VHH binders against Putative methanesulfonate monooxygenase ferredoxin reductase subunit (msmD). Designs and how they scored, part 1

Scores and structures below are computed, not measured.

Target 1, 366 residues: Putative methanesulfonate monooxygenase ferredoxin reductase subunit (msmD), of Methylosulfonomonas methylovora (q9x406)
Amino acid sequence: MTSLARADDLAAAPLARENCAVSVETKSGVFGFDCAPGETLLYAGLRHGLTLPHECATGTCGTCRARVMTGEVDVAWEEAPGAARFKRDKGDVLLCQTRAVGDCVLRVPAEVAAKPARHQIPAYRTGLMENIRRLTGDVISFEVALSAPMDFDAGQFVVVEAPGLEGARAYSMVNFTRSADRIELVVKRKPSGGFGDWLFGATAEGAKVKVFGPLGRATFHADEHKNLLMIAGGSGIAGMMSILASAAEADHFRTRKGYLFFGVRTLADGFYLQEFAQRVVEAQGNLEVTLALSHEDPAGADHPDHPGVKLASGMVHEVAGRAMAGRYDDLIAYVAGPPPMVDGALRTLITQGGLSPSAIRYDKFG
Positions, changes and structure headers below are counted from each chain's first letter, unless a header gives other numbers; antibody chains aren't numbered by Kabat.
F, E and O stand for the ipSAE by ESMFold2-Fast, ESMFold2 and OpenDDE, each averaged over both directions (binder to target, target to binder). V2 = 0.75 x the mean of E and O + 0.25 x the DockQ between their complexes.
[cut] stands for letters that were removed.
Atom coordinates printed by the task and the answers are left out, and those that the model quotes come from them; centres of patches stay.

## First folded at step 4 (VHH)

Design p01 (from g11y with Y101T; framework vhh_8ghr_2)
Fold by ESMFold2-Fast, scan of step 4:
Structure p01 (fold): chain B 366 residues (1-366), chain A 122 residues (1-122)
Amino acid sequence: as target 1 above (366 residues)
Amino acid sequence: EVQLVESGGGLVQPGGSLRLSCAASGFTFSSYEYIGWVRRAPGKGEELVARISGSGGSTSYADSVKGRFTISADISKNTAYLQMNSLRVEDTAVYYCARYTWDYSGEGLDYWGQGTLVTVSS
């Protein structure tokens, strides 16, 4: 017997009071896991070691799209942007916004692995907000002191749930530390961003938050011995900082080339510039860092206050495309930023760079 | 190179039973790729009567056949089946086996068999 849940019926469904058994059908086979009361299906599957597709893990992309084949579910955020094109009446859902009401069967049209050796298994932790600092007029950094250490790979992110705010927000780790007791995150304030507004307020310092992670598949591994291309816009720079820290620890740029392109509107909007300059010196000519200015023409080719940081005019993906012509050999590309910028970069890397999709690792942040 | 071959159609009396088979070649059954049975009667449009994943993890049926028809798959033989019980004159149609796929861009039927005729008449 089968029954497929409808979107308008899902909104009225009560939350489960006990663990639910979930079966997920994928391109690589069928997997089972338990979902706790009030837990989203994506987080439940991920903490059981399944590599379920995801990018934002917070409702703004569409990558964790799945279909409910049987069983009843509850959707926490019906108006989530990532679900805009879904066939909700046929059971399409975002796993990051969906909770089980009872046992259910899902279909995910992707390859999924169980507990792969190189992947850190996500888990829930609590944290304390510390060292909240304003980096620019609309960029703020903060640290979270974790209740238990987290081992993560450079390029990964966490989702953070703040007291009094609905939903979780995704932030890439800026630091790189094995068995981390604290993580460093950075956020750009948005007009509609409740979390950003909370961070700029008086009550965030010392507040308890919930953290789930590590998440993300756009990870750096020095043992792949590849040249690195990093293209970042806005808050996408966070994960690139983690990659640079990991590469420095492994002395990766002693034998490999690195190219970082960081897009900002004006020279005054640049941040982490001193760290970039130090990394360039340490790499002894094997790392190039370019700040791409979309709304200002630089007076010279180099940053006046930060030797080793190059300046260029234009959108970051276009600047990177021009600078990288003829330099795509033995390279993995990391791309992070808002969807239009990531899409532009992917087009350039595939069509002009000739890169295989397997050599491109990316994160889209809303 | 995908090919679906139906068999098992024929003439049956009302209230009788019939089992259709769909042998697939050129692809392997998986949860991502479903097998659907679609029928078309002389005076009616196409109707998707049943679908199943190759893993056997999920099935669905049209209201018109629910409780009477059962879809199943044998992964080792790469063959899907439609067991039809309590047949009615209204079930008379050409039955097609089709590969049903779903991805983030949508869903659809992309490879069809030749069809097998089922006639329910006294």
Scores: ipSAE 0.000, ipTM 0.201, lowest interface PAE 16.9, mean pLDDT 81

Design p02 (from g11y with Y101K; framework vhh_8ghr_2)
Fold by ESMFold2-Fast, scan of step 4:
Structure p02 (fold): chain B 366 residues (1-366), chain A 122 residues (1-122)
Amino acid sequence: as target 1 above (366 residues)
Amino acid sequence: EVQLVESGGGLVQPGGSLRLSCAASGFTFSSYEYIGWVRRAPGKGEELVARISGSGGSTSYADSVKGRFTISADISKNTAYLQMNSLRVEDTAVYYCARYKWDYSGEGLDYWGQGTLVTVSS
């Protein structure tokens, strides 16, 4: 489940009326960029082509931590979970929740590149909500028709700001298309979800939204010629669908193997099952898909309506660990879901799988 | 590449002592990077037993082991130790060495060793 950012309005802020000059000190040198009124420092840096560290980009993970060295800033969501262990007295902030009040100097203790090859530079676009489809009782798929085409890498996400709702919400692209005029996103309804409730209210069709992206660093590249392990819980499945689409386009599973584990509570909570079954057929034995049921014991080893989809009982990272024993050669792992699941998967992949951290790409969603 | 290698596990009698070692490579101990010892026994959840900062001996312990276990580090060898005294049958578990870090990039347990079995039996 993707976290909510509380404030992310790009209209002129009460504390700023014009662009602020930002300087950022990194392990790779010093870079400069402009920050627009009401814009967060993370989005400002990213749209100028800087590969600033980020995961959720909406306040929960803590990866966009930076230190304010000089200048005044405004923090939109002071209670953000990602900031719980910050040294705020020394100027620690989450760049995805922080706006400049005036010119400022930041420190980011990471390797940062400016406009690197293969990287898509994030930008703001307006979007039009279209093709809203219910997939289950609590899952909705929708498309956003973009004001300008967006190139993105499989596994990337966008943040969406809807009219009348506070803050931006992060959603991974489900499709994979070069120069996309339209992106497909999926939302699972959560208690007090706001955006999900708006979609389920059936007033969203034709609504204008603000989109920023592409974002995210857990990206698939077929030219790495690796076997793929994909472990997804809940909404983390969205990015995996994009990876599968990109792998299919590149005919990746002709010579490489893939393993997808999708965790849901019960059999009735499963979705994209027809798409999984079709991908398994197309991969001719080189792709395995397992639906892991955390709150139900399956009646058999295969899905009754989709024979190509395997069933197993247990938490998805534990199911994956058992199934993957002895099968970690030449592998890159993609993990997406809530922090406890991602942490459990990382432990299994590193300790039992012997995977290098550089071979594991993950997204944590609150 | 970050690697953590545990050693020193085995069978001991109740009331006995055991010393675990964790040899770390791929990073250097600092005030922002800790070694934590996590244990897991069948039927019980994971428990962070102890952690240490490499920068000067800042330590913390779970209430279940406080006063009995002592964590230490040899920075020159990039190795952490867990001295376990007054061992109880309930201390029987697989003990994992893990990197606990807090820095600008994030916070939490990320890299884990393979684990070493400690059995406390009469």
Scores: ipSAE 0.000, ipTM 0.123, lowest interface PAE 17.2, mean pLDDT 81

Design p03 (from g11y with Y101E; framework vhh_8ghr_2)
Fold by ESMFold2-Fast, scan of step 4:
Structure p03 (fold): chain B 366 residues (1-366), chain A 122 residues (1-122)
Amino acid sequence: as target 1 above (366 residues)
Amino acid sequence: EVQLVESGGGLVQPGGSLRLSCAASGFTFSSYEYIGWVRRAPGKGEELVARISGSGGSTSYADSVKGRFTISADISKNTAYLQMNSLRVEDTAVYYCARYEWDYSGEGLDYWGQGTLVTVSS
């Protein structure tokens, strides 16, 4: 068993000043990597090309569970929701919240591979906050100018650390560009959200941030030649915009069908609607976009200001289930949003749609 | 407007039980949110003790309460519950009902109730 430092003890005890050697035992064999001072074990392993299990990479999901076999570690967020069911006394940790104090040995009960391609291996970059735009009363878009280009797949996300704010926050890229020198991100403001509050304040423009990525496995590849189902809740729409941009670049909807369901509470909470209307026109009948209103009944079947965007009342996964009945052929589903929405969508796709789990790609963030 | 109203707090002896209720208004429980119970003892930070999906299908608990507390939801009554058994002095805190709505950032619970005090003492 391994000794874990409490979060309140971490402020008094200095972290390792030199790189720590980390060994990870997996179902696929044993891998080694170096962990920098103050770096979390998940980010250290990922930037060395290891496909360590993860979903949110920020403490809420629990997928990056590992066991510390030997060595001392510090846990940055002891009360992280993703760790609520872990056997901490036996060394269970979330790798995204755990920092090495010295050399350590981890066990990950999953198949792990070293990535063969160098591009798309996650890396740290410095970013400059630019072009901050308010899209609705509680939704804000921003760009980050990167210190070095990032090559990413459509549907991937980054984690961002802002100066003066504790911890990293995960945001999917809205744009899609190979060797991107800028990324576009979008956030829905919450009353408890430190990063959202900072963005809605006056001081974020021009600020320097730390960016780690690209991350995530819910990626679109046009060469799979599949029909696309996209189900998004709230700011989960970000990754779907990247997928749509990649699909447009590949002229994917010339020969394949797309179905996008975007769940919001009310008509006033909808955004990117003009972009959706334009993409529907460009796809010449092969792309359908539906705005699903969970807390409002629409007056008509189409958005009054954005022809081509359909309206429906209900939870987005239920709206999608009804609309997609009999239309699951040759299809990959992409789902992004908060965990309860993603869980509902997965249930609908598997039980009502009969879709194989291997044909469903998702991101959930708490 | 979204409102969460807690009830059921009070004074209880060690080893006793209490059931907290959280009545929600301004939204309907669905798979699009989590309802959680967060507590704060005097001079300490906030601890998420239990969470349930609005559909009732998924639950999680802090290690400090696992096996003693049970969270549940009555969708038809739009009410969440926290059944607290085998209470300890260290469970003394103000208990808040809180809600996640869909938000991509993972920033935490977005609406909070006023809180209900639970005191475990002789």
Scores: ipSAE 0.000, ipTM 0.171, lowest interface PAE 18.7, mean pLDDT 80

Design p04 (from g11y with S105E; framework vhh_8ghr_2)
Fold by ESMFold2-Fast, scan of step 4:
Structure p04 (fold): chain B 366 residues (1-366), chain A 122 residues (1-122)
Amino acid sequence: as target 1 above (366 residues)
Amino acid sequence: EVQLVESGGGLVQPGGSLRLSCAASGFTFSSYEYIGWVRRAPGKGEELVARISGSGGSTSYADSVKGRFTISADISKNTAYLQMNSLRVEDTAVYYCARYYWDYEGEGLDYWGQGTLVTVSS
């Protein structure tokens, strides 16, 4: 556990009590925005429409690295894994873990746009926890009823702050609807996870949560007219469900191919299987779904209870690599899961599949 | 009840060697159970130094110790080891043994031992 500041330390300086003016130097020029008290610099910049680099938005990946050029900042999680290699004495920070103490100047060595489409600008919303349902022994689904509609792209995620739990947690949307009044999220219980334990141990029904989003750049757009490869581990499947829903709405698989590989430990750990079987039927041969079992050898090639869902043994990226040999034409790959799994998949797709990095979209969580 | 007990810490000269042991009870080592060594020096944060799967087939090391430290496991004794060679003053810390989980949902540490002090004198 990270050491916590005492109550007096949290209330005192260095936390700003007034909005701070932030200037960010980028390859695309200099942009300004205001940062509210207690707000992280990443969320402040994103809600002002700046396309600041990010992946996990919660401290693990390192993509939101920036350098503080002038001014003082407060780092909420100093031991964040994404910052392990940073030159902190020279002002390197993770924007998703950093709050302004006063006015400051940042440098982000990336190309940044100031004017994304309005429906893609992240914002804070209040949410109410609803329809909490257990899908397996350690997987739980829930919905969040939003205080205001959220426009999002299939594959995007939000960060959720629950009462009594420290820090924000990232969850990809499972559903896909335009101007969503509610979002569906899914969590797999981790051995040391606070949020999962809260959902499983006590009723969270009706609890008020804080939501920030939509976030993420691993988005699906049917008008790109590409074949789809989807590789997911654990709760990384959530974003793939959203992509499948968007593809179905656009009739994408009438003219394009889709391949989904979902990694789980055993057959009993599989979920969303009925929906996969239904999607396969609706796609009329243009969608293949494979459940990859890392800790069990399947008795047959097909799921016994869900015809149309294929079974294979092995790590999901290796299963995908074997199945996809010779099938990488006109394809965009979507990869979602924890960093080690995503890195393994990226290596397989680039070195064995010959895919260009520009054809691979990914989200790292955990 | 899950329990991890470290031993083998002590005082050593720079350039010396030391071997830490971590005895586990309440769970068994397997291909997908990992044991990690985490250190904390006075005034510094925690650093994951090394980890190993119970099968011994997967290991990883922090760049600060790569080439100097070796992690190993004896499945029959349910014990993990950290062999520390070419020790530096910077290696002075309390060393903790912890169960390291790595799966499709992510990675992290749970079930920590009480720690063993390693002091590298100058």
Scores: ipSAE 0.000, ipTM 0.135, lowest interface PAE 21.8, mean pLDDT 81

Design p05 (from g11y with S105T; framework vhh_8ghr_2)
Fold by ESMFold2-Fast, scan of step 4:
Structure p05 (fold): chain B 366 residues (1-366), chain A 122 residues (1-122)
Amino acid sequence: as target 1 above (366 residues)
Amino acid sequence: EVQLVESGGGLVQPGGSLRLSCAASGFTFSSYEYIGWVRRAPGKGEELVARISGSGGSTSYADSVKGRFTISADISKNTAYLQMNSLRVEDTAVYYCARYYWDYTGEGLDYWGQGTLVTVSS
């Protein structure tokens, strides 16, 4: 549930402060950046081109762990799941949830480098919510018209902050285009409030949001010339749509194989099915798409309304494991969905598939 | 350049209604601009009671006024309104109109009006 009274209270609307100077000690050396008022340390560092470790960028994974060596910080979400095992007494924080109160020194236990200037460096943009539409009973699609174009790689995501709603949420781009003036995102509604509940409300259409990105390392590059395995659960399909669009633009499936497994509960919960069927036709036998039904046995092997989309019963990672037996040659796997599904898929790919961890790219969404 | 002018305050009995107006000049209401209504009562801190975007598509209310107050905007007149119904003695305060900003620097209020007094008394 949102904290409208607190979010809109004058006590929660501070006057703008000065920028804070941040120094970060890493395995690769010491780097500096400025942190703007109200900005988290992760986003501040990333927009200055530093390759700070991150996965979810929203408090759930723990990858952006750092230690505050000197200075004082404010932790926006102290109960964040990614910080559950942190040594707070020693200054352990999640950079995606931490704001500087003044100048500070951080330690990051990773190799960090400055990125080449400008290309795909994350930045803030404002956005306008448009074309909010329900795809299924609990899946909603929306577009964000950006204040400035964004270059991104297929498979990347953004974080979105809505007015009056606490916290940022990570969403992979569904579309793929260079210099995007608009991005398409999709979310599966969860019980007990949050961004999904806000989207189902009357105030979301036309709302101003803030967007930070592009983010993420689970990116597709056609010049790697690999076969593709894509395993997605729920809204995790978003990034796979972007990968498919990029692969189509590069004519990737002319010479390479693709396998997409999309997990849903029932046949009625499937979406993007017409797009899948069209891509299967265009790939001339080199792309297979399977809808995995965890709570329904299909009447046949193919979707009745969408030729080219295969049906199978079971959990998506188990369906993928069975279908992919003996077919892991020269392959990169992309996995996206909630943590239990991603963990199940990773185990299947490593233990049953014998796939190298370096050939697996994943995003966990909480 | 930016000015906000409130009107519509006054004395009203408990259970009555008032409509406050906020005329803006120096900036234009749009989907990217917000107006807030803030009140301050004797012995109390300030409270943001309602906020609206210029497009009228985004509104929010403090829990103390939800269901009783309605914020709206007339883009052609560059004016925001606060319709206050079922007024209580606790609603007695000076009501200010202010521009609301929300960006990567944070969120807050700038460019305030002069305030208009609302007194709820029998």
Scores: ipSAE 0.000, ipTM 0.152, lowest interface PAE 18.3, mean pLDDT 81

Design p06 (from g11y with G106D; framework vhh_8ghr_2)
Fold by ESMFold2-Fast, scan of step 4:
Structure p06 (fold): chain B 366 residues (1-366), chain A 122 residues (1-122)
Amino acid sequence: as target 1 above (366 residues)
Amino acid sequence: EVQLVESGGGLVQPGGSLRLSCAASGFTFSSYEYIGWVRRAPGKGEELVARISGSGGSTSYADSVKGRFTISADISKNTAYLQMNSLRVEDTAVYYCARYYWDYSDEGLDYWGQGTLVTVSS
């Protein structure tokens, strides 16, 4: 699509003009897939059903690190933060930033499976931007009307490519519904953030975007019958809202406990508070929601306008650690936010909580 | 117990050829496991000359041997081979086979064989 053109697509002469055959060597076997012109190797493998390792899928985390064993590739973002310590001379690349020039062989240092045929295989869709709303001074909510329905699991995200902007950006779904014809996303504006600046502009409403997904492995499944711990910072709350919606649909909190800790700077920076208060009432004592204020001391233990929402002072992972002492039984933890917060939460969950890695599901965002 | 056993070394004239074999026991060749051939010349450090995946058929070579050496593997025999053609006096070295590992934190060679001597001399 011309309206979805990227700067690198406009200069596309050195890239392959037909599909390239890709072989990937993994701990669990060798898999093959086709990579389309201009497509990144990560998205190509994922849409063929391969469970390739990824977290951000947009160049920042490094989890999609692979090595090019044979063949020529083009790296779209050479200075990507996730690649800062890569051995480029040995063929180290981020699959989410790498496009094939011809047939190639990759090595991925992980166990990879061919995904069973089901609704959650990632695919490209076009979308229409709708209902762009400010939730706070620096938080914007928006909806994308999809060209075809998307089945996804609660906690998953998509990547969005906007017209005139280079690169894809990852956003967790806020809503949850099967066969979704519309997804709700939320973004916190970052200094020098091109997508955030575009959303604050006049041309975003009604614009056509390219969407790839669903993505992510930090998924909620009610049939696991576990207590839930949710720790979110900033825009990481998006996936937790989806998990809460899925849990409500399954009546999960009728028999299981939930604990949500949402980190913000000040009381005025809190959002989704009405939704939290409603979920707490519906859960009949089995869901606790705490707003953790990193830059403000609350006047009381409860939110003044939403008594069901608790208040605490401190960094969200530290607040969660104190509140959860002795309460880690039969639990899966979901963590989403910036890397320092996620790393701090993982440390607390493993050392204080005694949780195995298999009981912790997380997403790291920019 | 993991073991790699080399064979096929010897004395050859410049321009000649040799085929080295590396028989593995205690593990099976897999898509993730690479077998490397490393040489050590007298008074010099190790040089990785060639590498092959156990099932993917992915190969790589040092610039010094490209076009002259060919690495291959027979997964049914759990054996890797190094075909060395157009040998030069500077190819004189002890040749080791070793398992190559690579993960998110580190990369290197482990599980080395005993080595086999290749001497290229007139």
Scores: ipSAE 0.000, ipTM 0.282, lowest interface PAE 14.6, mean pLDDT 82

Design p07 (from g11y with G108T; framework vhh_8ghr_2)
Fold by ESMFold2-Fast, scan of step 4:
Structure p07 (fold): chain B 366 residues (1-366), chain A 122 residues (1-122)
Amino acid sequence: as target 1 above (366 residues)
Amino acid sequence: EVQLVESGGGLVQPGGSLRLSCAASGFTFSSYEYIGWVRRAPGKGEELVARISGSGGSTSYADSVKGRFTISADISKNTAYLQMNSLRVEDTAVYYCARYYWDYSGETLDYWGQGTLVTVSS
């Protein structure tokens, strides 16, 4: 913020940095878009309606790999985990970590579509932090009131940039509302986690944040008329809550089955339990919810304070595999959590469940 | 187009009062942005004098003006005000109305009005 910038804007050259023209070569043709100063190439392409490959959109997965053919770029996080095996000398980059310095040409080795009818186009919004509440000793829920409504599909996420913190963080929406004026997000505190520590501090309520979304392809659609298997670890439960809300609004469990397995360390680490119990009652036998305890043996098969929530001992993917034996027919599986848990679940679903990869939708959060 | 138009500046004697107005067009006051008053005197840098959320719920002031200046907003008129009391010679400056928000470059972006001159002199 400065009044000095105004004189320069009126004089000769704009003080504000200029947009860069980006050309992307894909298997389905060549597309062009503008990249704003400080904007990553992935977000620039996505907001222009291009279906650029991505999963985490925050540097960990490697799905947004592209090659810089010409032009100069700035890589914000050179050591990002998703780029560990890239051919850097040949111009390989993660689009979610790369900003244009000038006009450039990229190559993306994938089929890319422009503005497909089924696809929500991501956009930037400002947000106001509201209703920050602690759910457990290390889990916090918060709402973001958006500057403009966002239409999203159940299971999608946004990236959030907080004032004074480096980088964007990905969070799945907990709620489900068409043309949402606010979104609900949840985070589990990690040791030395900047965003989590900021939320647990005194200054987050009422703070202004930058939001980009909706993002993600692990989406629920009631018109597919499938049974649902949901396997979640920790904060991975967020997207599952959105799916449950969408399914309830569509009356999906009137004719279809749902199975939710939520992995936590101990009974005390469980949250959303009253909401699960209510959803089980409303589904009239067509929804089963199991809390899987990895570091505690439950005293009984049912949660003592929340009727309708089952308890089981073990790692969530193993609990799910055992419970789901013989029940994989006509089913889409949704998996969300830390990479080791997701990888374990994928192995179980493919090997024991016989599910094709096309029937499994997942999000890995690092 | 976002536009901010200041009015109410002028010449006033020490100890006097002035009320500045900032009429906004191209956007509606909401809790998503802040409206502030920034002043610039010859030979000095910019100073944020007062800030208010567009909803009117949150205000802040520079130490140099606390207790003397009051910022307010009339949402129905899409106008912000700066009530300046007990004016001093050192309050002489051009006063700008500014809007604060995030743009997609990651920077806080300020939209400035044309400025209104306040002169405190006998």
Scores: ipSAE 0.000, ipTM 0.123, lowest interface PAE 19.5, mean pLDDT 80

Design p09 (from g11y with S58T; framework vhh_8ghr_2)
Fold by ESMFold2-Fast, scan of step 4:
Structure p09 (fold): chain B 366 residues (1-366), chain A 122 residues (1-122)
Amino acid sequence: as target 1 above (366 residues)
Amino acid sequence: EVQLVESGGGLVQPGGSLRLSCAASGFTFSSYEYIGWVRRAPGKGEELVARISGSGGTTSYADSVKGRFTISADISKNTAYLQMNSLRVEDTAVYYCARYYWDYSGEGLDYWGQGTLVTVSS
């Protein structure tokens, strides 16, 4: 049976107790891999070195769409937003939400490579939650001490699974080091968000978590010798911090320009401001940072406590569009934030900026 | 040069059987490429009745023919077959062999044969 049953209509099929053999049909040929009990098909394929399409890896974007050709699978989140337009009656699934019940055959409508030379292969690590600290009333920073070092590229993310909480959550790394024994992540608390609520509780410090990564293709490489445009909303700033750290280590802004636009509601919602001010000073005029306030008019053009940080009123993608007019030469754009903001930024970059899609790297998250 | 050549059509009485053949040349059967059988009856649109992957043997059928038609392939010969049993008057149509694709741009049919007429009549 290749048709997927809805879990809300029937009792869920039992998950496999032993490894399942998975065959995936792609434009690049047929690949095989093993899927462990309870593991999603996306993570299983990725850790075997297959470049399976993905963006959020947590159910919201739809990029990991595949079709179940043979075999039975279990979908952990039937109503995932990324699957809203899928032909479920024909076996369409999100690989990041799908677990094998037995051996199965999948089709992925994309070019897929096995073990590409430049990419770090994602792997599971355990981690310890450390240095949990509040940055604003609803923003919390934390570090995860890893069981084994992780090499990653600036702009990449991991998924974290906390004990007692259902599902994995995606977080971009804030720091940048090769062979990292520790990663820094940041989250904005949502009133109904389980992970955010857990982090603001008393039991998160010292807790053991499961980490899978590194993930993501919106990566910075100094050897491309490009000017950088960074547009971030909310926790999308995390990956931009990693990019700034990598650029600073490579002395990238000695010869190249950087432009960072960070969208928040009000001045009080801004964070990382000291780090921005310091990086602006170090770049000696080649890096501009603008805090875009969507719900407050700034009293002046510069942050009162951090003079190197500019202030502007408006939605971050509109602020960026106005500020960047005539300044799109020799540029790679990085965009991270909620889908409406990313879509707005993409429209501005393509129509006003004349950027090709290949010059734009983005991450969408809820 | 890509070609799909159908054979095996004809006149058959209700309840009878026919086997259609589709010989493909100019491309290699692969897991990404399906051979499908599409029919068009007078006054109706196109209906994909069956498809098979070139390499994996994965099959699917329209509800109207499920249990009556069987698709198969000889991969070494790049030839697909449609075994039609328990034929009904409403199976009367021109049957086309076609390559079926599915990717992020969508799904559809690109390379088509000339078609073969199947008439089910007493």
Scores: ipSAE 0.000, ipTM 0.364, lowest interface PAE 10.7, mean pLDDT 82

